# VHH binders against HTH-type transcriptional repressor CarH (carH), part 31

Target 1, 299 residues: HTH-type transcriptional repressor CarH (carH), of Myxococcus xanthus (q50900)
Amino acid sequence: MAERTYRINIAAELAGVRVELIRAWERRYGVLTPRRTPAGYRAYTDRDVAVLKQLKRLTDEGVAISEAAKLLPQLMEGLEAEVAGRGASQDARPHAETWRESMLAATQAYDQPRVSDVLDEVLAALPPLKAFDEVLAPLLCDVGERWESGTLTVAQEHLVSQMVRARLVSLLHAAPLGRHRHGVLACFPEEEHEMGLLGAALRLRHLGVRVTLLGQRVPAEDLGRAVLALRPDFVGLSTVASRSAEDFEDTLTRLRQALPRGLPVWVGGAAARSHQAVCERLAVHVFQGEEDWDRLAGT
Below, E stands for the ipSAE of ESMFold2; O stands for the ipSAE of OpenDDE; V2 stands for 0.75 times the mean of E and O plus 0.25 times the DockQ between their complexes.

## First folded at step 12 (VHH; framework vhh_7xy4_2)

Design q7 (from x4 with G55S; at its last look DockQ between E and O 0.60; V2 from the best seeds 0.74)
Fold by OpenDDE, look of step 12:
Structure q7 (fold): chain B 299 residues (1-299), chain A 121 residues (1-121)
Amino acid sequence: as target 1 above (299 residues)
Amino acid sequence: QLQLVESGGGLVQPGGSLRLSCAASGFDFSSYAMSWVRQPHGKGLEYIADISGKSGKTYYSDSVKGRFTISRDNAKNTLYLQMNSLKPEDTAMYYCARDKYYWYRGGMDSKGQGTQVTVSS
């Protein structure tokens, strides 16, 4: 599998380092030697991004960049050994739990930097989809439940959710563009929980699907206009928040009416599962599980 | 290897009760949300209920809310479905399923072989 590479802008975003600084570091300290595309553009690998993250970490800690550059080989060896050692332990499951616990504890303490660090560790250790499935999604679910139960505050929930969102968006930017099938993804008009949608987008992108992501609280009429303009192969809708069957039906009816007849419409999320009968009556597909990814992808 | 084995199905009269069990193995049971789904003959899969791994929070479909209760014993790696006030419409193959957080608690990645529940007078 061709090694995933990023343009400098994406690498910068992923590493949290300004493009100008990356160039300066490369030029002054030789910390990175990115490959060049045939067109002459720098192509950064995941390893390169990891290097940038380490340099950023050290400089943020007050280490001079010149010194950080000297330490980098040792740090990378340690990281590689740790990753190799961790990679050899096939069962990332124990690590996943540890990461979730660490992020949760940090969240409870309002320690945003610690959450960020753990996220970086997760994303360095795991492929994007695995990171999402085994660490990020479970974490968010747990955070949501704790918020609902009153064990976490809204501020705590927002703290961790926003951080995870930022990472997911970065992962999406880095994901393959997709070429064969096109899906428009949106949340229900009143739905604010977009993490499930982002995860779906990520998975679809990795399945080679072109995704137009519209995000949270998309009005039915606007969705209709977008779909008319884009002419996708399908629409994916996310609904998580609990609502009455009647409200759900009203909303979904409006959505279905706003979309072209014959266009496949999929709905995913906890609310969708709970109101499956309504979806069926409206000829809307309810996402159920693993097999539906292939259906969405057209494979 | 991941295994889910359902049991407890059978024939019951309308208004009757059944308790289904699912024995899980091959994975860390407590770390996963679990669900029950069913498939009536000639129809697609229908979500019934799900339960979180650690918190034990439960969710239900409209069709079974107030009648069915999902529960779990993590020490025994067992999922349960208490079904009360059964109706003919509840007749289906019932499957235990391991959930993944697709669409934020919207999907499963595996299910068992199923246990048949028939509600008939």
Scores: ipSAE 0.859, ipTM 0.936, lowest interface PAE 0.6, mean pLDDT 91
Fold by ESMFold2, look of step 12:
Structure q7 (fold): chain B 299 residues (1-299), chain A 121 residues (1-121)
Amino acid sequence: as target 1 above (299 residues)
Amino acid sequence: QLQLVESGGGLVQPGGSLRLSCAASGFDFSSYAMSWVRQPHGKGLEYIADISGKSGKTYYSDSVKGRFTISRDNAKNTLYLQMNSLKPEDTAMYYCARDKYYWYRGGMDSKGQGTQVTVSS
């Protein structure tokens, strides 16, 4: 298919740059050479819009336009890969990976505005569950593991995870209310990692489940009190951090004892799968895959 | 079309070793966590191990930790399971699976057809 182009007014709107500035930048610095239509109008490509966005971003950060133009060749190496993927399907490189790569590169550079722009593109282009499954969750896991291995700093990891968390909370606010079955979702006692729980909440809401989200570090006794008051149809628990089999069993035993015998209890996360036999002995369901969503939701 | 093809199964004596392979195609292999699961005859699926797509971070079931090693070669689109100190209870159909990031890390959405491992003399 033909490359999509825009007249200068539309390119300006898309990039957030005044038309007068685009013309000045073209003339003075030669940063763009748009094709002319037979009618004489400038025709800007998606690549041109991406260049304009980068120049706008740098100048908003206080970089002089002359200096931003000098940096453009380095920035265009990453943009060439991203722009080439925007309007076409490629067999070996899905659009979701392009977004993840763009966010990772921006994260390495501490470029928060760029991470934000890519997140906005993802959420505008994909339904919430696809955005989470294909872009946000894989990115968070990759970034967290790079932090653990020392190839990203803690500041880089936190920058991305906090931005993604904010968007995930917004997706939850916009998700269906859920009017079938009631689930209470919490992290294990002493479990700080909440992103998996939020993702599970989002998916359950889209399956029509009403979700009460208790969040991080919920002590077993307090969960029991909440369940007594709420009378939910099930409890879903997140457990990500590594635990010894003994610690996991002690904790899960306390959780099971605090909850009604007939109440379905599910656990998800890496620690749950690692200690599957403990879960089975305690009559707790372990989340293992796609088909378990229907079982968890009771559909 | 997504395909996961396991190989390397067979008959082995107790205490022996075996290396399973899984050839993956039809998706961007390096972008997904991958796992091994097994099913003993007449029993349910049992999680064995998984490995992250980019970082290579690994997790193991308690039942195999210290005996089995999961690895991957992203250039060859291949997942491996090195199984050492095999026991009769390791007898099962072994499946290669693609994981989604459910609950942050883990949860399969697809699996292959399996390769049989039999530990007996």
Scores: ipSAE 0.711, ipTM 0.882, lowest interface PAE 1.3, mean pLDDT 85
ESMFold2 (binder alone), look of step 12: mean pLDDT 82; pTM 0.847

Design q8 (from x4 with S110H; at its last look DockQ between E and O 0.45; V2 from the best seeds 0.67)
Fold by ESMFold2, look of step 12:
Structure q8 (fold): chain B 299 residues (1-299), chain A 121 residues (1-121)
Amino acid sequence: as target 1 above (299 residues)
Amino acid sequence: QLQLVESGGGLVQPGGSLRLSCAASGFDFSSYAMSWVRQPHGKGLEYIADISGKGGKTYYSDSVKGRFTISRDNAKNTLYLQMNSLKPEDTAMYYCARDKYYWYRGGMDHKGQGTQVTVSS
């Protein structure tokens, strides 16, 4: 909780700005309001250092300091996320690439124990959603693409995807118990791609949603029976494999008809976005981006 | 410090062609699927196309399938959209976006500032 601060000489070094210029900018333009320590020295925060860096960049590009100060609020919006991450960041970008490379090499060698060991290291080092977003999902996409291009065999793809699936199921069992909203999640009929559905389930659990996972290959009629019994607040469907607009519309029509008219139905995945107009006509929500998680979770 | 900067928009006649570019920085470009979305004046965002991190798998909305081609150059951290057989209804602000692995590649987490494409006689 203790906010890190710097004396002016250190702030100057970190920002690449002369001490005398920092003092001049504070005095004339009011761009910083550093606190004083009990001993009377100025104390600069990580945010203050980020402000100085931005002013330095703009003035080096020829922007007058008075104009740079006017631009600062917008520029700082994005940078405060970076500054907040410097202290105890759980962004493992350097290790994420290394972990993915290690698992890929192990996969190429059919070395399942090594893949398992790296996965255990990832999950020990990162919170579940960060592990999924930064390591597991990018790896699965890379492996899947290599399999489709012929660079990896089906056995190599299965070796990795099976292990990642097992870890996702374990993470789901350990995830927070949801007490707000109940979602029923399934793959689109005849859809085999489950990993996106599992990732969505994990994220919804961390948003406090209770999730019932039905998995792959759930026919529309059977989904309707499950919804009758479970009375969920929404249904989420994963659809990835390409389909013609006609086939997609026929299938989604059957799904919509099997479900209560007032029940929110969401579809996610690349196939859903490809057929957005069909989804809109059938009163089905298409998952488009990060802001939709809050809508889906009811927050 | 993730940045997506679109360029290449402009005025073009119906039936014409235009090529959009998106310069990406601040992340491992080749590890992420990327997409193009557009916003016609006074309307919501419309998905156009996406491409896998290695470039081997693409998806297109029904509205542009067969006319537009998404591509990427991972050595230059650049995403492209080749737009052929342009129609007046293609007039919109076009945005480059990074996809997260939501639902296995179906969710944007960042979008650029956009470049305007206007198709008019």
Scores: ipSAE 0.662, ipTM 0.867, lowest interface PAE 1.4, mean pLDDT 84
Fold by OpenDDE, look of step 12:
Structure q8 (fold): chain B 299 residues (1-299), chain A 121 residues (1-121)
Amino acid sequence: as target 1 above (299 residues)
Amino acid sequence: QLQLVESGGGLVQPGGSLRLSCAASGFDFSSYAMSWVRQPHGKGLEYIADISGKGGKTYYSDSVKGRFTISRDNAKNTLYLQMNSLKPEDTAMYYCARDKYYWYRGGMDHKGQGTQVTVSS
């Protein structure tokens, strides 16, 4: 698989470092030697981004950039050894649990920097979809359950959820731009759970689908206007919150009516699956699994 | 290798009960939501129920709500479906499935070989 590369602006965003600073670091200290595209643009790898993150961390800690640059090889060797040592354990499973536990503990302690650090570690170690599947989504699910059970506060839930969201959005930005098929993705009008939708967006982007993400709590009428303007190949809707079949049907009917006739509408989420019969009556596709990704992607 | 093996199916009279089990292996069981789905003869897959990785959240289809109970034992890597008040329309091949968190809970990526449940007088 061709090594994923980023333009400098994306690398900057991912690393939390200004573009100008990246250029300065490259020029002054030679800390990065990014490949150039045939068109002459700098192409930054995940490794490069990791280097930038490390430099940022050190400089934020008060280390002079000149010193940080000198330490970088040692740090990278350690990271590579750790990654290689971790990579040799093909089963990222133990690491996934450890990462989740670490982030959870940090969340409980209101230690936002620690959560951030662990997230960075996860994203450095795992491909985006794997990170989502094995670490980020399970974490948020667990966090949600703990909140519901009263073991985590709303503030704690928000702390970690917002951080994870930010990372997911970054992953989306870094994902390949789809060219062949276009999907508009939104949550139900009253749905606040966006994580699943973000995950779906990420998966679709990696399948080469262009995605317009509208996010949570999108009114039916607004969705309709957006779809008229964008003219996507399909609409994907997420609904998680439990509701009666009647309420679900009413909402979905409104959504279906707001959208052009003949436009494929997909709905995913726990609530959607729970009301499959309603979806079928309204000629709305319920997302069920792997085969549906191909359908969405048009492959 | 990821494996899901269903058991507990059989013939039961209307109003009867069955308990299905699914033995999971080859992945971190507690990290994944799990679901039960069924396929009646000549029909498509129907969602039944799902449970979060830690077991704290469950969802049910309208068709089985109040009659079926999904549960899991993470120490045993086992998923369960308690089916009560069975009806003839519950006759189907029942599959255990691993869910990913796309759309929150909508991404079945693996299912077992299934266990047949037949409800007949």
Scores: ipSAE 0.831, ipTM 0.921, lowest interface PAE 0.5, mean pLDDT 90
ESMFold2 (binder alone), look of step 12: mean pLDDT 85; pTM 0.876

## First folded at step 13 (VHH; framework vhh_7xy4_2)

Design r1 (from q3 with G55S; at its last fold request DockQ between E and O 0.54; V2 from the best seeds 0.74)
Fold by OpenDDE, fold request of step 18:
Structure r1 (fold): chain B 299 residues (1-299), chain A 121 residues (1-121)
Amino acid sequence: as target 1 above (299 residues)
Amino acid sequence: QLQLVESGGGLVQPGGSLRLSCAASGFTFSSYAMSWVRQPHGKGLEYIADISDKSGKTYYSDSVKGRFTISRDNAKNTLYLQMNSLKPEDTAMYYCARDKYYWYRGGMDSKGQGTQVTVSS
């Protein structure tokens, strides 16, 4: 697994050290020799961040940086233990917020290259599911809400959504191939929001489920034909856009009728949970939380 | 450690009102969307409402729309549910839940121990 790396600004934030100070320490005392990305940027590892934290601690305790630097080799054993321990527990959320803010600002400025750069940083720093859960999905949700409120334009929304989609598709391609259970995933016939579906696909793939992804706006009849041909273990449907209970029921009824009797059907999304009673009446499973991933995966 | 502690439940007559509170700790409350869910006796979990961590936008299930109001105070790490016009069918254990963006705002990863709400004449 590629070692997680951070740019200097993130490393600084993680360590609680100013970027200028990091640079000074590197230059004056050689305490860190960060790797460089192909683009020439410094890439800091968790170990590097740990070193910075230790140096900060010592300097905060009144130790001169020159002396702290000399103590670094002695601190390495402690640092390795810390890095090993922190890798498991560090809530990446504070960084996640910074990344989202950066991408949002870039989006507002129509700065596609900057959005791309931040995405690359996120995906380098976080495993795929964590990247999705903590950065990508929240970003898109925020983008959607801002669009609805009129603070973002359609063009801005499209810009960032398409970029994130491209990354998700790449993550899906890189995900393990499922072998034991097969799910067909699709959006409702009029649903254009595909990100929830893609995230679900990614999660299921990582759970070892074979996924056939049909995408957005899949007609009920076409879904039925696909399912007859593929004979999956279950169908997963994404429905996000708000609609009336009546419209939801009509649509879901059509979908249920188009699918083989006895085939488990799952629905997920904001619309699904808001119309849970309708789903229950139609004997359709509503995704509710983390435990349902195991149910979907058959584990 | 993540903790969600619900309070404010009790016995109320039909047509009455209750306000539930949820004290959150062990995580950055302001960074998460939050939900209320309930479980009637002998039944499964039912989604009630959720509130965005970003915009504060609120969403509701069909069963409670117009009667319940979800809100949050990030400074106090507290989630609220104002329940008005309560009905017997609202009787359930009520849980505060931390949401994740599963299926794009469709799921939770944690819930509290719950507070019992009983609506009866």
Scores: ipSAE 0.898, ipTM 0.956, lowest interface PAE 0.5, mean pLDDT 91
Fold by ESMFold2, look of step 14:
Structure r1 (fold): chain B 299 residues (1-299), chain A 121 residues (1-121)
Amino acid sequence: as target 1 above (299 residues)
Amino acid sequence: QLQLVESGGGLVQPGGSLRLSCAASGFTFSSYAMSWVRQPHGKGLEYIADISDKSGKTYYSDSVKGRFTISRDNAKNTLYLQMNSLKPEDTAMYYCARDKYYWYRGGMDSKGQGTQVTVSS
């Protein structure tokens, strides 16, 4: 039983990948072994087109082609199930909910091996930004809120958050280094919550931004010294923990004063949105949503 | 397709109340944090409030804290905003938004077409 095949120019159109790139991927990474027609032309199957689409998606999301190729066998198992019509097609969001529910149940039972297994499943199945957006960040927020309400203990919260943090750091180290614009990212003085900052760094790196990540609890004067040495195009600050408007304004004033007058300063996080008017008075940009990523990245 | 349809806007006197609703469809509503944002005429978008997908934890901007209450009904795929003690400064187009967890919490990825609220005598 013969399957439909395509010449390389048609496969390129179907997958949205330039012919030259298809050939480079085949040669350097061995991701495809297309059949040859009797006339000597490469013949690409529907499976080959699906492979190219997955590689395009992953590389567009900033995954190195060498890493995308390593993920391919598992991704293709899922795609072949879909091609064969096995199982029902469903939105990735309901499956992400299943992973989160499994991790919550494991956390409640202090079952660290099970939490680790689910995290590994997520990271094997999803590209980094999608894994963060759809599973990791929502889980961390849910766990944090359950801890605040008393339905999870501190030990349960720490069990999962430290494991997720380790994975985020690994994803960040594997992310593209970026060569467009330079951003310095830090948390507010006395701000302990780093997960939002790590997520922003990961996304900016995938947008091609060079990121210097300073982490938690960066005092205003130390940030100023770092900025003088690094001369970035912008500063991005994370502020998550609840603060009074007075404390927020005092802190943001010190930060603004420590930084060059013309340097763009962005703040993100729940406290920034809560105190938006303060940010506006101090000429600091507040991150509001998806469209701000392009403004922040300078594209 | 994803749709967010706001309703309940209108003309109201200062000190009055309104209740806004947002009907959500085309995505799994119970899996997303949701927010309200507004745009006064000739100005940029202003964050109002957001609510978690599961726990119902809420956050508010300084400008509305104590006067507005965000809530949701996941069974009905509906987001609400109860607006009390309305002021002329609250006059704006009000948008329902779906959130992503940018910077831990807060950052919309989609919004509706809006419903106009006008607070005037």
Scores: ipSAE 0.718, ipTM 0.880, lowest interface PAE 1.3, mean pLDDT 85
ESMFold2, look of step 13: ipSAE 0.709; ipTM 0.883
ESMFold2 (binder alone), look of step 13: mean pLDDT 84; pTM 0.867
OpenDDE, look of step 13: ipSAE 0.882; ipTM 0.947
ESMFold2 (binder alone), look of step 14: mean pLDDT 84; pTM 0.856
OpenDDE, look of step 14: ipSAE 0.883; ipTM 0.948
ESMFold2, look of step 16: ipSAE 0.715; ipTM 0.878
ESMFold2 (binder alone), look of step 16: mean pLDDT 84; pTM 0.863
OpenDDE, look of step 16: ipSAE 0.888; ipTM 0.949
ESMFold2, fold request of step 18: ipSAE 0.692, 0.708, 0.717; ipTM 0.882, 0.886, 0.883
ESMFold2 (binder alone), fold request of step 18: mean pLDDT 85, 85, 85; pTM 0.870, 0.870, 0.868
OpenDDE, fold request of step 18: ipSAE 0.897, 0.896; ipTM 0.956, 0.955

Design r2 (from q3 with G55S Y104F; at its last look DockQ between E and O 0.67; V2 from the best seeds 0.73)
Fold by OpenDDE, look of step 16:
Structure r2 (fold): chain B 299 residues (1-299), chain A 121 residues (1-121)
Amino acid sequence: as target 1 above (299 residues)
Amino acid sequence: QLQLVESGGGLVQPGGSLRLSCAASGFTFSSYAMSWVRQPHGKGLEYIADISDKSGKTYYSDSVKGRFTISRDNAKNTLYLQMNSLKPEDTAMYYCARDKYYWFRGGMDSKGQGTQVTVSS
C-alpha cells in the first residue's frame, strides 16, 4: 500500500503544530526531511507527523526544541509504535473536513489546479470507498446545497463536480471487475445527478458485483431493452432531485413496467427515500442503509 | 463507541404532539447528517426526516411533511423531532440515525435503540 502522505498544512493540523513552526524546525534542526511530490511539494508521512507530535509534546513540557531534537533518535522507538497504532485508528474525519474546506475554497476561487491537488492528496491518503464516503460525497452534497442557496454559482458547482467525477470514473476503472452477481445501474430518466450512482457502482464493484453502468437520464424503455439483453440479477436506480410524489410514482411506474417481472429493482437517493411508500406499492426496494449493500451484493 | 440514545416517546392521543430527543456520543456529531426513521410493529424501517450537517437544510418523507420538524443542537450533540398532529399510523418505534451520503443523502450507517411512540385514543 502506498505510504500515506500529507501536505504541510494537513501535517500541521494533525500534529497540532503551526506550519511556520514545522518549517522552522526543519530548517534549524533538521528533524524532518519530507519527500517532495513531483510537483515539488513537501509530502509528510505518518511517521513525520508522529515526529512532529513528539516534538510538540516535549516543547509543551518545557523542553527546548534543540534538546527535543537531540532526543529524537531515542524517541524513534516510541514513534514507530505510535505510527503503527495511528495507522489503524486515526479517524480521518478531521482531515476530511480540512480537505473539503480546501476544495471548497479553491472552487470558490475557480482554482481548478488546487482542487485537483487536494483530490490527489485525498486519494493517496484514503482507500477509494473511504475517500468517497468521507470526502467526495459530502463535498458534492455541500456544493449542491450551497448552489441551491445561492452561495455558489453553477459554474463553481460544475467546476468541482466534473473534477470529482473524473476521479470517481478512474476509481471505477481500477475497481475489481466483479463476477458473482450482476447489477445494471442507471439514473431516473430525468435525473442528471450521477455521483450517487457512481458511488454505488464503486461500492458494488468492491463487493464483487459486476456492474453495468448506464449513467444519467436513462429512458425507461432503453433501460428495459438493456436489461433484457444483459439479464442482470438486479437493477439499481438513482434519483436525487426532489419531485412530487405523483411525478415520482408516474416515473417509477414506467420504469417498473419496462423491466421484467420478478427482477429485483432497487432505488437509492434522497428522492427515493422521501417517497418510500410509492416504492413499496410498486414492489421496489428502497435503499436505506449499510445492510442493503450486502443485500445488493447477495451476501 | 458510537452511541445514539433516543428519548421522549410515549402514549399520545390523535392530534397530539410529542418531541423526541436523541443524544449522540462517540463521534463528531456536527460532522454528520442525521435522520429519524421509524419502524411500525411488523413492518420495515421507514425514513422520516433528515438534516444536513453542512447547511442545516431539512428533508422529509411524504408521510410526515408539514407535521414533523427535525432539528439539531450541535453544542449539545442532540437531534430533535417535533411531531405535531399525530395520527394512529404514526405509531412505531422511532430511531435516531447517523446518515452517510450513500446515493447522496440516501442512507444511514447506524441507529439507536429507539423510543416507542404510540398514538391511540
Scores: ipSAE 0.879, ipTM 0.945, lowest interface PAE 0.5, mean pLDDT 91
Fold by ESMFold2, look of step 13:
Structure r2 (fold): chain B 299 residues (1-299), chain A 121 residues (1-121)
Amino acid sequence: as target 1 above (299 residues)
Amino acid sequence: QLQLVESGGGLVQPGGSLRLSCAASGFTFSSYAMSWVRQPHGKGLEYIADISDKSGKTYYSDSVKGRFTISRDNAKNTLYLQMNSLKPEDTAMYYCARDKYYWFRGGMDSKGQGTQVTVSS
């Protein structure tokens, strides 16, 4: 049984939305990407109809269509998780170990199709934060440490890390947009390890924080310019690679000087914890644990 | 169900040594990074060290590096902290903690009740 599709007039009837409104929403807000039939007609799937129903519901409730479109990825994620029967799962412990072991074995064998299959299983079975916390992040840490110790090659590390990164970016695109408190997230200058920052962004988005994600290797002066323009409530910085206390202090001093004095600055990652006294001296918060997520999110 | 039980604290002279242990239960110990944190009286929590779940990769705070050694025995579900060259400023309640991979490697999600270490002459 092929996936059902509908022409626009039938999709309109099913969703309770006028045809001309569907076309306006597509044109101006980009909320749908219906495929074209060989004959050139727009073909709407059951998912497209569900999107239209959600937009109709929100606009009937008085939400502006531009805001409804921003909320849509979050709402559709929840619906998909509910119908899969695992959207509220909190006890995936036995499967997490099995998935991690399968991924590692596949990585050792250079079996990229198997890595892909296991990643798909994880993401079908777990909500985004649990997938990241219980499977993806621990796996990447284990693989990275094995690479550092010489028990995995760089090719093996890259094989799995590139695939996990792609999935993490997809999770971020599907995450809630956030309308409370604004954080700017960046890696330290010279820091190329991005996965910690992406994970923090994902969690903050799920706590309702609006996140501007700047990514890797952000120079202090450029961060300062971005902060002046964006006027965020806080800055979150990722620093994973080992650094001497001297190098860490020099870099953090430049960062602190580039940022407004009263702006909260948080650092996370192994290097931040290692150099905690430097952070305290520079009035920078060190991320230490679960309780700090609420402080960052302002809850 | 999760339990982290620290032991091995006590009164020690400056320059002395202690070995702390943490017995873990109620979770798959070998699947989590573990850490030690401490809290000096009237002050906030201070990170000491952590160790990865399988490879044994370790990180240390500047304040203890070279003096303290974290280790684990996954078969015994036990975390250890060997503390050498103890100083009065090491006086604190010491907590065993289970880590999550926040910011890749940096954040506890649970800690035990703690064991007191007092370094005085």
Scores: ipSAE 0.722, ipTM 0.885, lowest interface PAE 1.3, mean pLDDT 85
ESMFold2 (binder alone), look of step 13: mean pLDDT 83; pTM 0.855
OpenDDE, look of step 13: ipSAE 0.870; ipTM 0.942
ESMFold2, look of step 16: ipSAE 0.631; ipTM 0.853
ESMFold2 (binder alone), look of step 16: mean pLDDT 83; pTM 0.852

